# Designs tried in a protein design chat: VH-VL binders against Imidazole glycerol phosphate synthase subunit HisH (hisH). Part 21

Target 1, 208 residues: Imidazole glycerol phosphate synthase subunit HisH (hisH), of Pelagibacter ubique (q4fnt5)
Amino acid sequence: MNVTIVDYNSGNISSVINSFKEVAKDKVNIEVTSDLNKIRSSDKVVLPGQGSFKSCVDALNAINGLVETLNEFTVTNKKPLLGICVGLQMFADLGYEETETKGLGWISGKVSKIDNQNNKFKLPHIGWNEINIVKESKIFEGIKNKSHMYFVHSYEFIPDDKSVISATTDYSSNIVCSVEKENIFGTQFHPEKSDKLGLKIIENFLNL
Below, E stands for the ipSAE of ESMFold2; O stands for the ipSAE of OpenDDE; V2 stands for 0.75 times the mean of E and O plus 0.25 times the DockQ between their complexes.

## First folded at step 8 (VH-VL; framework fv_cemiplimab)

Design m4 (at its last look DockQ between E and O 0.06; V2 from the best seeds 0.00; counts 0 for: pae O 12.2 > 2, placed apart)
Fold by ESMFold2, look of step 8:
Structure m4 (fold): chain C 208 residues (1-208), chain A 123 residues (1-123), chain B 107 residues (1-107)
Amino acid sequence: as target 1 above (208 residues)
Amino acid sequence: EVQLLESGGVLVQPGGSLRLSCAASGFTFSDYYMSWVRQAPGKGLEWVSYISSSGSRIYFADSVKGRFTISRDNSKNTLYLQMNSLKGEDTAVYYCAREGYTFGSYYDAFDIWGQGTLVTVSS
Amino acid sequence: DIQMTQSPSSLSASVGDSITITCRASQSISSYLNWYQQKPGKAPNLLIYAASSLQSGVPSRFSGSGSGTDFTLTIRTLQPEDFATYYCQQSYSTPFTFGPGTVVDFR
């Protein structure tokens, strides 16, 4: 089995690479590339994203044919894809970080700044926080409700269809931290930085 | 006031053992990955090991793998390096270093360093 | 392991000069390249992360550029406190590796 981590200048992906390789060992071939043919032939794709919504979308669009290839893989061929942090946020129709920017449009919704309740809550939301698993989930198999995951973000994804929400976290409000729609999976937290439980989520994704 | 303070560096014999400590203050220690980086006298920097924020993920440079152990006690805000089977090539100043945050990642760079502690292995 | 090289190994310069230091990786490391400054008897200090991002508190006369395998650190209008050793370091993949250093000293 071949799994591609998309390398599109999305910030530091070394922890994503190392975590996936640690879990995959000799069972799964992990490739790190933006080569379109290798992405098309993959069994699964990981879309990491760090920095701003706009910078990540711009970086994807800067690679000719990449967005179209990801759309073919994900929407047309319905093959498994995991978005991490801004990778999840880019599923949205629109993001409002820095400017108004179109996302990939795979899961209808928007990305907006977390409401800090008149400075009651510091932004960014940084550190370990518990998750509330709210539906049956393929990637949360063997993960206890209220487990802790690592967060670093100031913006949140707000889906139009609430049934796609697989987990939330309580920081200032009930923030979406994971979505699951058919073959499309996303986490706002960083499983690659969430120690043993993060590695379990990666393992669950690889075993889909 | 963010600080890292290493201790425990002394003269040891080849084949001996030594434990280094790094006391952290002024930040939430349990949120950060920590590393040890060493520098032989007059030489460049060599990354030795890191440990994840909870302590569950640990990596080593090949030169120390099997001989060194890294650990942390988050309740005491302390990082440790246990060094066994010491060799002359392990003579160095040992720094503890915090892996800093960048937006969306904290593996990026070592943003806070201690003053270092000198380990001398006699041969 | 990803090997890092730096050029030059040393250079002599005067206060007010503009200098460049290059760093090359043995494989693509995207932008996961950091720069540190170290003065004798002191710990390293972070200058640049992610190839081009300036660490808080670092003077704007420092700048970094590059992606892939080739990177540069530029110091414009050298100051007396800039005479030091400079190291690049990749944070792309373990083991994290440093370049051998570039000594910047008085002409």
Scores: ipSAE 0.007, ipTM 0.565, lowest interface PAE 10.5, mean pLDDT 89
Fold by OpenDDE, look of step 8:
Structure m4 (fold): chain C 208 residues (1-208), chain A 123 residues (1-123), chain B 107 residues (1-107)
Amino acid sequence: as target 1 above (208 residues)
Amino acid sequence: EVQLLESGGVLVQPGGSLRLSCAASGFTFSDYYMSWVRQAPGKGLEWVSYISSSGSRIYFADSVKGRFTISRDNSKNTLYLQMNSLKGEDTAVYYCAREGYTFGSYYDAFDIWGQGTLVTVSS
Amino acid sequence: DIQMTQSPSSLSASVGDSITITCRASQSISSYLNWYQQKPGKAPNLLIYAASSLQSGVPSRFSGSGSGTDFTLTIRTLQPEDFATYYCQQSYSTPFTFGPGTVVDFR
């Protein structure tokens, strides 16, 4: 099995790489690349993202053919893809971080700033928080409800279709922290930073 | 008191069928993943099957896949194991076990066990 | 499937002794390793979960350590009630698998 972690200059993805390699060992081949042919031939793809929604989208678009290749992989061929943090956010139609930015549009919805209720809640949301599993997900196998995951974000994905939501977390409001739509998986939290529970989620994805 | 109580273990002929039950009490049954674990006489422990809280996720050991079915009725606080096409090697004490966790702290360990029920497959 | 092994298969000890049981996984299981104690004719009891966390109600003389592939259960001051069979179990991935067990009996 070949899994590609898309490296498109979306920030420091070393933790993602290390965690996936730790889980994969010698059973799964992990590729870290933006090479279109490798992405197309991969069995699974991981789309990480750090920074702003706009910067990540711009970075994707800066690589000729990458978005089209990801579309072919995810939408046309319906092969498993995991978006992490801003990677998840880019599933949306539009993002409103910095400026209105068009996302990948794989899951209808928008990305907006978390309402911090006049500074009652600090942004960014940083640290461990419980997740509320509202729908069983293939990547949440063996993950108990109210498990803690590690978050670093100021924006949230708001899907139009609430049925894609697999988990939420309570911060200011009940914000979406995981989605699942057919072959598309996304986590707002960072499984690579979520200790053994995060590794389990990674393992679940690799075993899809 | 948190308790699991298995029942249904009897002598059955090879090729026969049997359904085991596990009655749970003292805790919110619907919140927990449950497993069946068996132990052949004088042998070690063998995981048999896994079912999620809602019952939507089910897994089996290869040794029983296609022959056994796991299910649960949360309204009755009961776990079931339907065993078909039984073989001599299925002879064992069958335990139901709860997979424990606490809020914010997950561990996938069997923290509560029943007393077990003996299934004997012999001609 | 992940294969679990234990060492030794059996050991004899005296009350007051400190003993160590080793468990090894065929591949990394992070900290998804649990230890159980079983006495003849009884169901297993959970001792340690997540490699090193002591289950509630279990005496502090029991401890677990390790990560990845190698794990250890230690009983610091063996008591009469500690003579039993001990199993390790990985909960990293299905199928869940147990070690073959280690019998701890009287010297």
Scores: ipSAE 0.000, ipTM 0.546, lowest interface PAE 12.2, mean pLDDT 92
ESMFold2 (binder alone), look of step 8: mean pLDDT 91; pTM 0.939

Design m5 (from k2 with light chain S30R S93Y; at its last look DockQ between E and O 0.66; V2 from the best seeds 0.00; counts 0 for: pae E 8.9 > 2)
Fold by ESMFold2, look of step 8:
Structure m5 (fold): chain C 208 residues (1-208), chain A 125 residues (1-125), chain B 107 residues (1-107)
Amino acid sequence: as target 1 above (208 residues)
Amino acid sequence: EVQLLESGGVLVQPGGSLRLSCAASGFTFSDYYMSWVRQAPGKGLEWVSYISSSGSRIYFADSVKGRFTISRDNSKNTLYLQMNSLKGEDTAVYYCAREGYTFSSGWYEDAFDIWGQGTLVTVSS
Amino acid sequence: DIQMTQSPSSLSASVGDSITITCRASQSIRSYLNWYQQKPGKAPNLLIYAASSLQSGVPSRFSGSGSGTDFTLTIRTLQPEDFATYYCQQSYYTPFTFGPGTVVDFR
């Protein structure tokens, strides 16, 4: 099986690469590339994202044909895709970090700054926090409710269809931290930095 | 003030063992990945090992794999390096280093932003 | 593993000079390159991260540039405290390898 981690020059992906290779061992081939043919022929795709919503969208658009290839893979062919952090946020229609920016539009909704309640809550939301698993989930198999995951973000995804939400975390408000819609999976937390439980989520994704 | 303080470096014979400690203060130790980096006399820097924030993920350079172990006690804000089967080429100043994050709107970078002053390990007969 | 090289291995310069040090990676590391300064008998200090971002407290006479495989550290108007050894280091993929260093000495 071939799994591609999309390398589109937005953020340090070394932890993503190392974590996926650690879980995959000799059983799954992990490719790190932006080559469209390799993405198109993959069994699964990982879309990491670090930085601003705008910088990640601009980085995707800077690679000719990449967004179209991801749309084909994800929407047309319905093959499994995991978005991490800004990768999840880009599923939205619109993001408001820095400027209003059009997202991939795969899951209707918007990305807005977390309400810090007049500086009552520090931004970014950084560190370990509990997750509340709110529906049956393929990637949370073997993950106990209230498990801790690692977060680093100042913006949150607010989907229009609440049925896509698979987990939330409490930080100032009830923040969406995971979505699952058919073949589309996303986490706001970083499974690649969430130690053994994060590796379990990666394993569950690879075993889909 | 953010500080890292190494201790435990001494003269040991080849084949011996030694445990280094690194005491952290001034930051939330349990949020950070930690590394050991060494420098042989008159030579450049060599990354040795790192350990994840919870201690569950550990990596080693090939030069020390199987001989060194790394651990941390987050309740005591302390990083450890257990060194076994020591060789002459392990002679070096050993630094503990914090993997830093550049916090912003979801952005971070993996660089060693805080270093201790080092502790000298000499392996000689 | 990603091999890192630096050029030159050493150079001599005077206060007020401008100097350039280069670093090359054996494969693309995008912009995930860090620069450190080390003075004799002291621990390294982070100067530049992400190829071009200046660490807090580092003077603006230091600058970094490059992406992919080729990177440059520039020090303009050298000061007495800048005579040191400089290391590049990649943070793209583990193990996080260092370059061999560049010694900047008094002329």
Scores: ipSAE 0.007, ipTM 0.597, lowest interface PAE 8.9, mean pLDDT 89
Fold by OpenDDE, look of step 8:
Structure m5 (fold): chain C 208 residues (1-208), chain A 125 residues (1-125), chain B 107 residues (1-107)
Amino acid sequence: as target 1 above (208 residues)
Amino acid sequence: EVQLLESGGVLVQPGGSLRLSCAASGFTFSDYYMSWVRQAPGKGLEWVSYISSSGSRIYFADSVKGRFTISRDNSKNTLYLQMNSLKGEDTAVYYCAREGYTFSSGWYEDAFDIWGQGTLVTVSS
Amino acid sequence: DIQMTQSPSSLSASVGDSITITCRASQSIRSYLNWYQQKPGKAPNLLIYAASSLQSGVPSRFSGSGSGTDFTLTIRTLQPEDFATYYCQQSYYTPFTFGPGTVVDFR
């Protein structure tokens, strides 16, 4: 099995790479690339993202054919894809970080800044917080409800269809921290930074 | 104030054992990966080991693998380095360091943003 | 393991000068490169992370650039307090590895 971590200059993805390789061992081939042919031929894709919504989208668009290739992979061919942090956020139709920016539009919704309730809550949301699993998810197999995951974000994905939500976390409000729609999986938290349980989530994805 | 304070560095004979401690304050210790980095006298920096926030993930440099153990007690905000089968080449100032990150620049960066003052370990007969 | 090298090993400069230190990785580490400053008898301080991002509290006269295998640290308008040893460090692969250091002294 071939899994591609899309390297499109979206920030430091070393932890993602290390975690996925650690879990994969010799059972799964992990490729880190933006090569379109490798992405097309992959069995699964990981779409990490760090930075602003706009910067990540711009980075995707800076590579000719990458968005189209990802669309073909995810939408047309319905192969498993995992978005992490801004990677998840880019599933949306629109993001409002920095400027209004079009996302991938795979899951209808928007990305907006978390309401910190007039500075009652510190942004960015950084650190461990428990997740509320609200729907069964293939990547949450073996993960107990209220398990802690590691967060680093100031923005949240707000899907139009609430049925895609697989988990939420309580910070300022009940914010979406994981979604699942057919072959599309997304986590707002960083499984690569969430120790053993995070690795289990990665394992679950690799075993889809 | 964010602070790390190492302790435990002493003179020890080759083959001996020693445990170092690093007390953390001023931040949520349990939210951070922690590392040990050492520096032999008059030499450069050498990464030794790191441990994840909960302690479930641990890595070592080959030079210390099998001899050193890293652990942490989050309830005490303390990082430890158990050093066994010490060698002369293990003589160094040992620093504990926080693996920090920044969101303002848009990424989670693995960098040592906070360091302790270091504690000297001398291995000599 | 990733081998890190630096050049020069040492350099002398005057206050007000601009200096550049280079760091090279044995293979591509993308932008996962950090720079540290260490003064005699003190612990290292983080200057630059992610190759070009300035750590909070660090003067703007410090800057980093590069990607892949070649990186540079530049100190503009060198100040007396900049006398120190500078290390690069890659965080792309474990084990993390440091460059051998560059000693910056004053003429």
Scores: ipSAE 0.019, ipTM 0.654, lowest interface PAE 5.7, mean pLDDT 93
ESMFold2 (binder alone), look of step 8: mean pLDDT 90; pTM 0.932

Design m6 (from k2 with heavy chain D31N, light chain F96Y; at its last look DockQ between E and O 0.07; V2 from the best seeds 0.00; counts 0 for: pae O 10.2 > 2, placed apart)
Fold by OpenDDE, look of step 8:
Structure m6 (fold): chain C 208 residues (1-208), chain A 125 residues (1-125), chain B 107 residues (1-107)
Amino acid sequence: as target 1 above (208 residues)
Amino acid sequence: EVQLLESGGVLVQPGGSLRLSCAASGFTFSNYYMSWVRQAPGKGLEWVSYISSSGSRIYFADSVKGRFTISRDNSKNTLYLQMNSLKGEDTAVYYCAREGYTFSSGWYEDAFDIWGQGTLVTVSS
Amino acid sequence: DIQMTQSPSSLSASVGDSITITCRASQSISSYLNWYQQKPGKAPNLLIYAASSLQSGVPSRFSGSGSGTDFTLTIRTLQPEDFATYYCQQSYSTPYTFGPGTVVDFR
């Protein structure tokens, strides 16, 4: 099995790489690349993202053919894809970080700044928080409800179709922290930074 | 060889303080949750505390909450238990234990798969 | 907190016998149940995890079963080295809690 972690200059993805390699061991081949042919031929794709919604989208678009390749992989061929943090957010139609930016549009919705209730809550949301699993998810197999995951974000994905939500977390409000739509998986939290439970989620994805 | 080695257990007076250490070897210490489990003489096992791989998550039993602190130095492969305001009921053999996890089962699992030999803490006037 | 109980508190058996120890949780813990063996003066050893998974290196005569609130540890064809105290432990939620233990003596 070949899994590609898309390296499109979306920030430091070393933690993602290390975690996936640790879980994969010698059972799964992990490729870190933006090579379109490798992405096309992969069995699964991981789309990490750090920074702003706009910067990540711009970075994707800066690589000729990458978005189209990802569309083909995810939408046309229906192969498993995992978006992490801003990677998840880019699933949206629109993001409003920095400026209105068009996302990948794989899951209808928008990305907006978390309402911190007039500074009652600190942004960014940083640290461990419990997740509420609200729907069965393949990547949450063996994960207890109310498990803690590690978050670093100021924005949230708000899907139009709430049925895609697999987990939420309580911070300021009930914010979406994981989605699942067919072959598309996304986590707002960082499984690569969520210790053994995060690694379990990674393994679940690799075993899809 | 995977090994845990506790140290620091001595006789202390009630109200005293003591720090226990647990040296880990033979495995990637930083990848594992670690726990302290104690056993009073002639009694059963009692979980005391655990700390996550990175130290981001810490939990205590109510019996020691507010008095004990758990920490780790991954660069030294060492787990610590700082015990303050010690009481007679804290007298026990203290074990450090590795919380192993298994992915292959498809079930998130925590179990103490590696234990140290234990170190005896005696709290007495 | 989740309370764990065990039955019996102690039992005597002969080499070659099959014995069963029961563990009960005060509430459902799914399969988050582990079994440990402890010999006098020694640290506990993990026998079974996830209610029924045999820890590596543990003889196959040991087996665990159950889910929810009721669990059992079975030792088939008892060996002299099986003289020990056995503990169940839930890992469903903190605080982790152990059963009171079952002492297995040989006749």
Scores: ipSAE 0.006, ipTM 0.562, lowest interface PAE 10.2, mean pLDDT 92
Fold by ESMFold2, look of step 8:
Structure m6 (fold): chain C 208 residues (1-208), chain A 125 residues (1-125), chain B 107 residues (1-107)
Amino acid sequence: as target 1 above (208 residues)
Amino acid sequence: EVQLLESGGVLVQPGGSLRLSCAASGFTFSNYYMSWVRQAPGKGLEWVSYISSSGSRIYFADSVKGRFTISRDNSKNTLYLQMNSLKGEDTAVYYCAREGYTFSSGWYEDAFDIWGQGTLVTVSS
Amino acid sequence: DIQMTQSPSSLSASVGDSITITCRASQSISSYLNWYQQKPGKAPNLLIYAASSLQSGVPSRFSGSGSGTDFTLTIRTLQPEDFATYYCQQSYSTPYTFGPGTVVDFR
């Protein structure tokens, strides 16, 4: 099995690479590339992202044919894809970080700044926080409700269709921290930074 | 004030053991991955190991695997390095370093943003 | 393991000069390249992360560029405090590795 971590120059993905390779060992081939043919032939794709919504979208668009290839992989061929942090956020139609930017549009919704209630809640939302698993989920198999995951973000994804929400976290409000729609999986938290439970989520994704 | 303070570096004989400590202050220690980086006298920097925020994920350079262990006590804001079966080539200044998560406009970056002053370990007979 | 090299190993420069230090990785590391400054007897200090992002509090005369395998640190209008050793470091995959360093001496 071939799993591609998309490397589109959107910050440091070393923890993502290391965590996926640790779980995969010799059983799953982990490629780190933006090569379109390798992405097309992959069984699963991981779309990481950090930085701003705009910088990540711009970085994807800077690679000719990449967005179209990801659309075919994900929407047309319905192959498993996991978005991490800004990778999840880019599923939206629109993001409002820095400027209004069109996302991938795979899951209708918007990305907006977390309401910090006049600085009552510090931004970014950084550190360990509980997740509330709100529906049956393939990637949360063996993960207890109220488990702790690692967060670092100032913006949140707000989907139009609430049925896609698989988990929330409480920071100023109930923030969406995971979505699951058919073959499309996303976490706002960083499973690669969430210790053994994060590795379990990665394992669940690889075993789909 | 954000600080890291190493201690425990002394002269030890080959084959001996030594435990280094790093005391952290001025930040939420349990939110950060921590590393040890060493520098032999007159030489360059060598990454030794890191440990995740909770202590559950640990990685080592090949040169120290099986001889060194890394741990942390988040209730004491302290990072540790246990060094066993010491060799002359382990002689170095040992730094503890914080892996920074946010250095600019609201996103995190994976670099060593805070370093301690270092503690000298000398391995000789 | 990803091997890092630096060029030159040392250089001499005068206050006010502009200098360039090159770092090369044995395989592509995308933009996962950091630069550190170290003065004698002191710990390293982070200058640049993610190849080109300037760490908070670092003077704007420092800049970084590059991606893939080739990276450059540029110091414009050298100041007396800039005479130090400079290290690049990849954070693409473990084991993290540093370049051998570039000594920048006053003269």
Scores: ipSAE 0.007, ipTM 0.574, lowest interface PAE 9.8, mean pLDDT 89
ESMFold2 (binder alone), look of step 8: mean pLDDT 91; pTM 0.936

## First folded at step 9 (VH-VL; framework fv_cemiplimab)

Design w1 (from m3 with light chain S93Y; at its last look DockQ between E and O 0.05; V2 from the best seeds 0.00; counts 0 for: pae E 13.6 > 2, placed apart)
Fold by OpenDDE, look of step 9:
Structure w1 (fold): chain C 208 residues (1-208), chain A 125 residues (1-125), chain B 107 residues (1-107)
Amino acid sequence: as target 1 above (208 residues)
Amino acid sequence: EVQLLESGGVLVQPGGSLRLSCAASGFTFSDYYMSWVRQAPGKGLEWVSYISYSGSRIYFADSVKGRFTISRDNSKNTLYLQMNSLKGEDTAVYYCAREGYTFRGSWYYDAFDIWGQGTLVTVSS
Amino acid sequence: DIQMTQSPSSLSASVGDSITITCRASQSIRSYLNWYQQKPGKAPNLLIYAASSLQSGVPSRFSGSGSGTDFTLTIRTLQPEDFATYYCQQSYYTPFTFGPGTVVDFR
């Protein structure tokens, strides 16, 4: 099995790489690249993202053919893809970080700044928080409801179709922290930073 | 009732091979890392190996690396330890242990919260 | 690898005594330190996890403290059933490593 972590200049993805390689061991070949042919031929793709929504989208678009390749992989061929943090956010139609920016549009919705209720809540949301599993998900096998995951974000994905939501977390409001739509998986939290349970989620994805 | 039961410990000659089994019951086996811990007669505890939920993550102590293999069959709720090229210093009671995890503060912590009664492996000519 | 040490290697005490066992790691293991009790011919039993959290079913006379490199197990009122060997174990780094053990016997 070949899994590609898309390296498109989306920030420091070393933790993602290390965690996935550690979980994969010799059972799965982990490739870190933006090579379109490697992505096309992969069995699974991981789309990480750190920084702003705009910067990540711009970075994707800076690589000729990458978005099209990802669309072919995810939408046309329906192969498993995991978006992490901003990677998840880019599933949306639009993001409003820095400026209005078009996302990948794989899941209808928008990415907006978390309402901090007049500074009652600190942004970014950083640290451990419980996830509320609201829908059965393959990547949540063995994960108890109310498990803690590690978060680093100031924006939230707001899907139009609430049925894609697999988990939420309580911060300011009930914000989406995981989505699942057919072959598309996304986590707002960082499984690579969420100790053993996070690694379990990674393992679940690799075993899809 | 949560329980682990080891089996397979016997007398074997140096250079020989042996496979240990650990039968788990009373909990969702696939939700836990599993470890082998051994104890030579009259000695302390030594961690040997652990295996992740589905087996994708495996680690060994240097003392057994390259000689031992850890595996699990989640459909049978069974943990295995394949021991090859056995040496005298491998003589020990081998315990199967569940790596339980709990949350405190902002972190998850794991410990061996469930142990089997152990099975004795004796390597001698 | 993380080297674990314990002090003392053995101690004699009487019922009702308060005893302290120390465990030291060669480098910081944060709070990923567990304590186990083992009686002859028996498997170890978990007493304390996460340095200071009491395992379910363990008497409250057992307590753990410490972080980083230095840890302590305290038994406040030693009971007859407490005479055993105690091991600390770090779970922060692989390979997991145990202390050499502390034997607590009757005075």
Scores: ipSAE 0.019, ipTM 0.584, lowest interface PAE 6.2, mean pLDDT 93
Fold by ESMFold2, look of step 9:
Structure w1 (fold): chain C 208 residues (1-208), chain A 125 residues (1-125), chain B 107 residues (1-107)
Amino acid sequence: as target 1 above (208 residues)
Amino acid sequence: EVQLLESGGVLVQPGGSLRLSCAASGFTFSDYYMSWVRQAPGKGLEWVSYISYSGSRIYFADSVKGRFTISRDNSKNTLYLQMNSLKGEDTAVYYCAREGYTFRGSWYYDAFDIWGQGTLVTVSS
Amino acid sequence: DIQMTQSPSSLSASVGDSITITCRASQSIRSYLNWYQQKPGKAPNLLIYAASSLQSGVPSRFSGSGSGTDFTLTIRTLQPEDFATYYCQQSYYTPFTFGPGTVVDFR
């Protein structure tokens, strides 16, 4: 089995690479590339994202054919994809970080700044926080409700269809921290930085 | 004031054991990966090991794998290195280092942005 | 493992000189390269991260460049406090390997 972590030059993805390789060991081949042919032939894709919504979308668009290839992989061919942090946020139609930016449009919704309630809550939302698992989920198999995951973000994904929400976290308000729609999985938290339970989520994804 | 203070470096016999400590202050210790990096006298730097936030992910350089263990106590803001089956080539100054740095609105946990002053371990008969 | 090399291994320079140190990785590490300065008897200090980003408090006479396999540290107007050993280090994959160092001596 071949799993591609898309390296589109958006931030340091070393923790994502190391965590996936640790879980995969010699059982799953982990490729780190933006090569369109390797992405097309993959069994699963990981779309990491760090930085701003705009910078990640710009970086994807800078690689000719990449967005089209990801659309075919994900929407047309319905193959498993995991978005991490800004990777999840890019599922939206629109993001408002820095400027209004069109996302991938795979899950209708928007990305907006977390309401910090007049500076009562610091941004970014950073550190360990518990998650509330709100529906049956393949990637949360073996994960208890109220488990802690690592967060670092100032913007949140607000999907139009609430049925895609698989987990939330409480920070200022009830924030979407995971979505699951058919073959499309996303986490706002960083499973690669969430220790044992993060590795379990990675394992669950690899075993889909 | 962000600080790392190593302790425990002494002279030890080959085959012996030693535990090093690193006391952290001035930052939220439990938010950071921590590493040990060593430097033999007159030589360059060698990464030894790191440990994740909770201690659940641990990695070692091949040169120490199976002989060293790393741990942390987040309630005491302390990093530890247990060194067993010590060899002459383990003689070095051992540095505690904080992994991680954020800039331009993204997280990077890959540069060693804070270092302790080091503690000398000498392995000699 | 990713091997890191540095050139030169040592150099002699005068205050006011512009010097360049190169670092090469055995495979692409994109921009996941860091530079450290170490003075005798002292711990290393981070100068540059992500190939070209200057650590807070580091003078602007230091600069880094490069991506992929080839990287450069430049000191434009060498000062007395810059005589030290300089290490590059990759943070792309574990083990996080260092270059062998470049000693910058006063002429």
Scores: ipSAE 0.006, ipTM 0.488, lowest interface PAE 13.6, mean pLDDT 88
ESMFold2 (binder alone), look of step 9: mean pLDDT 90; pTM 0.933

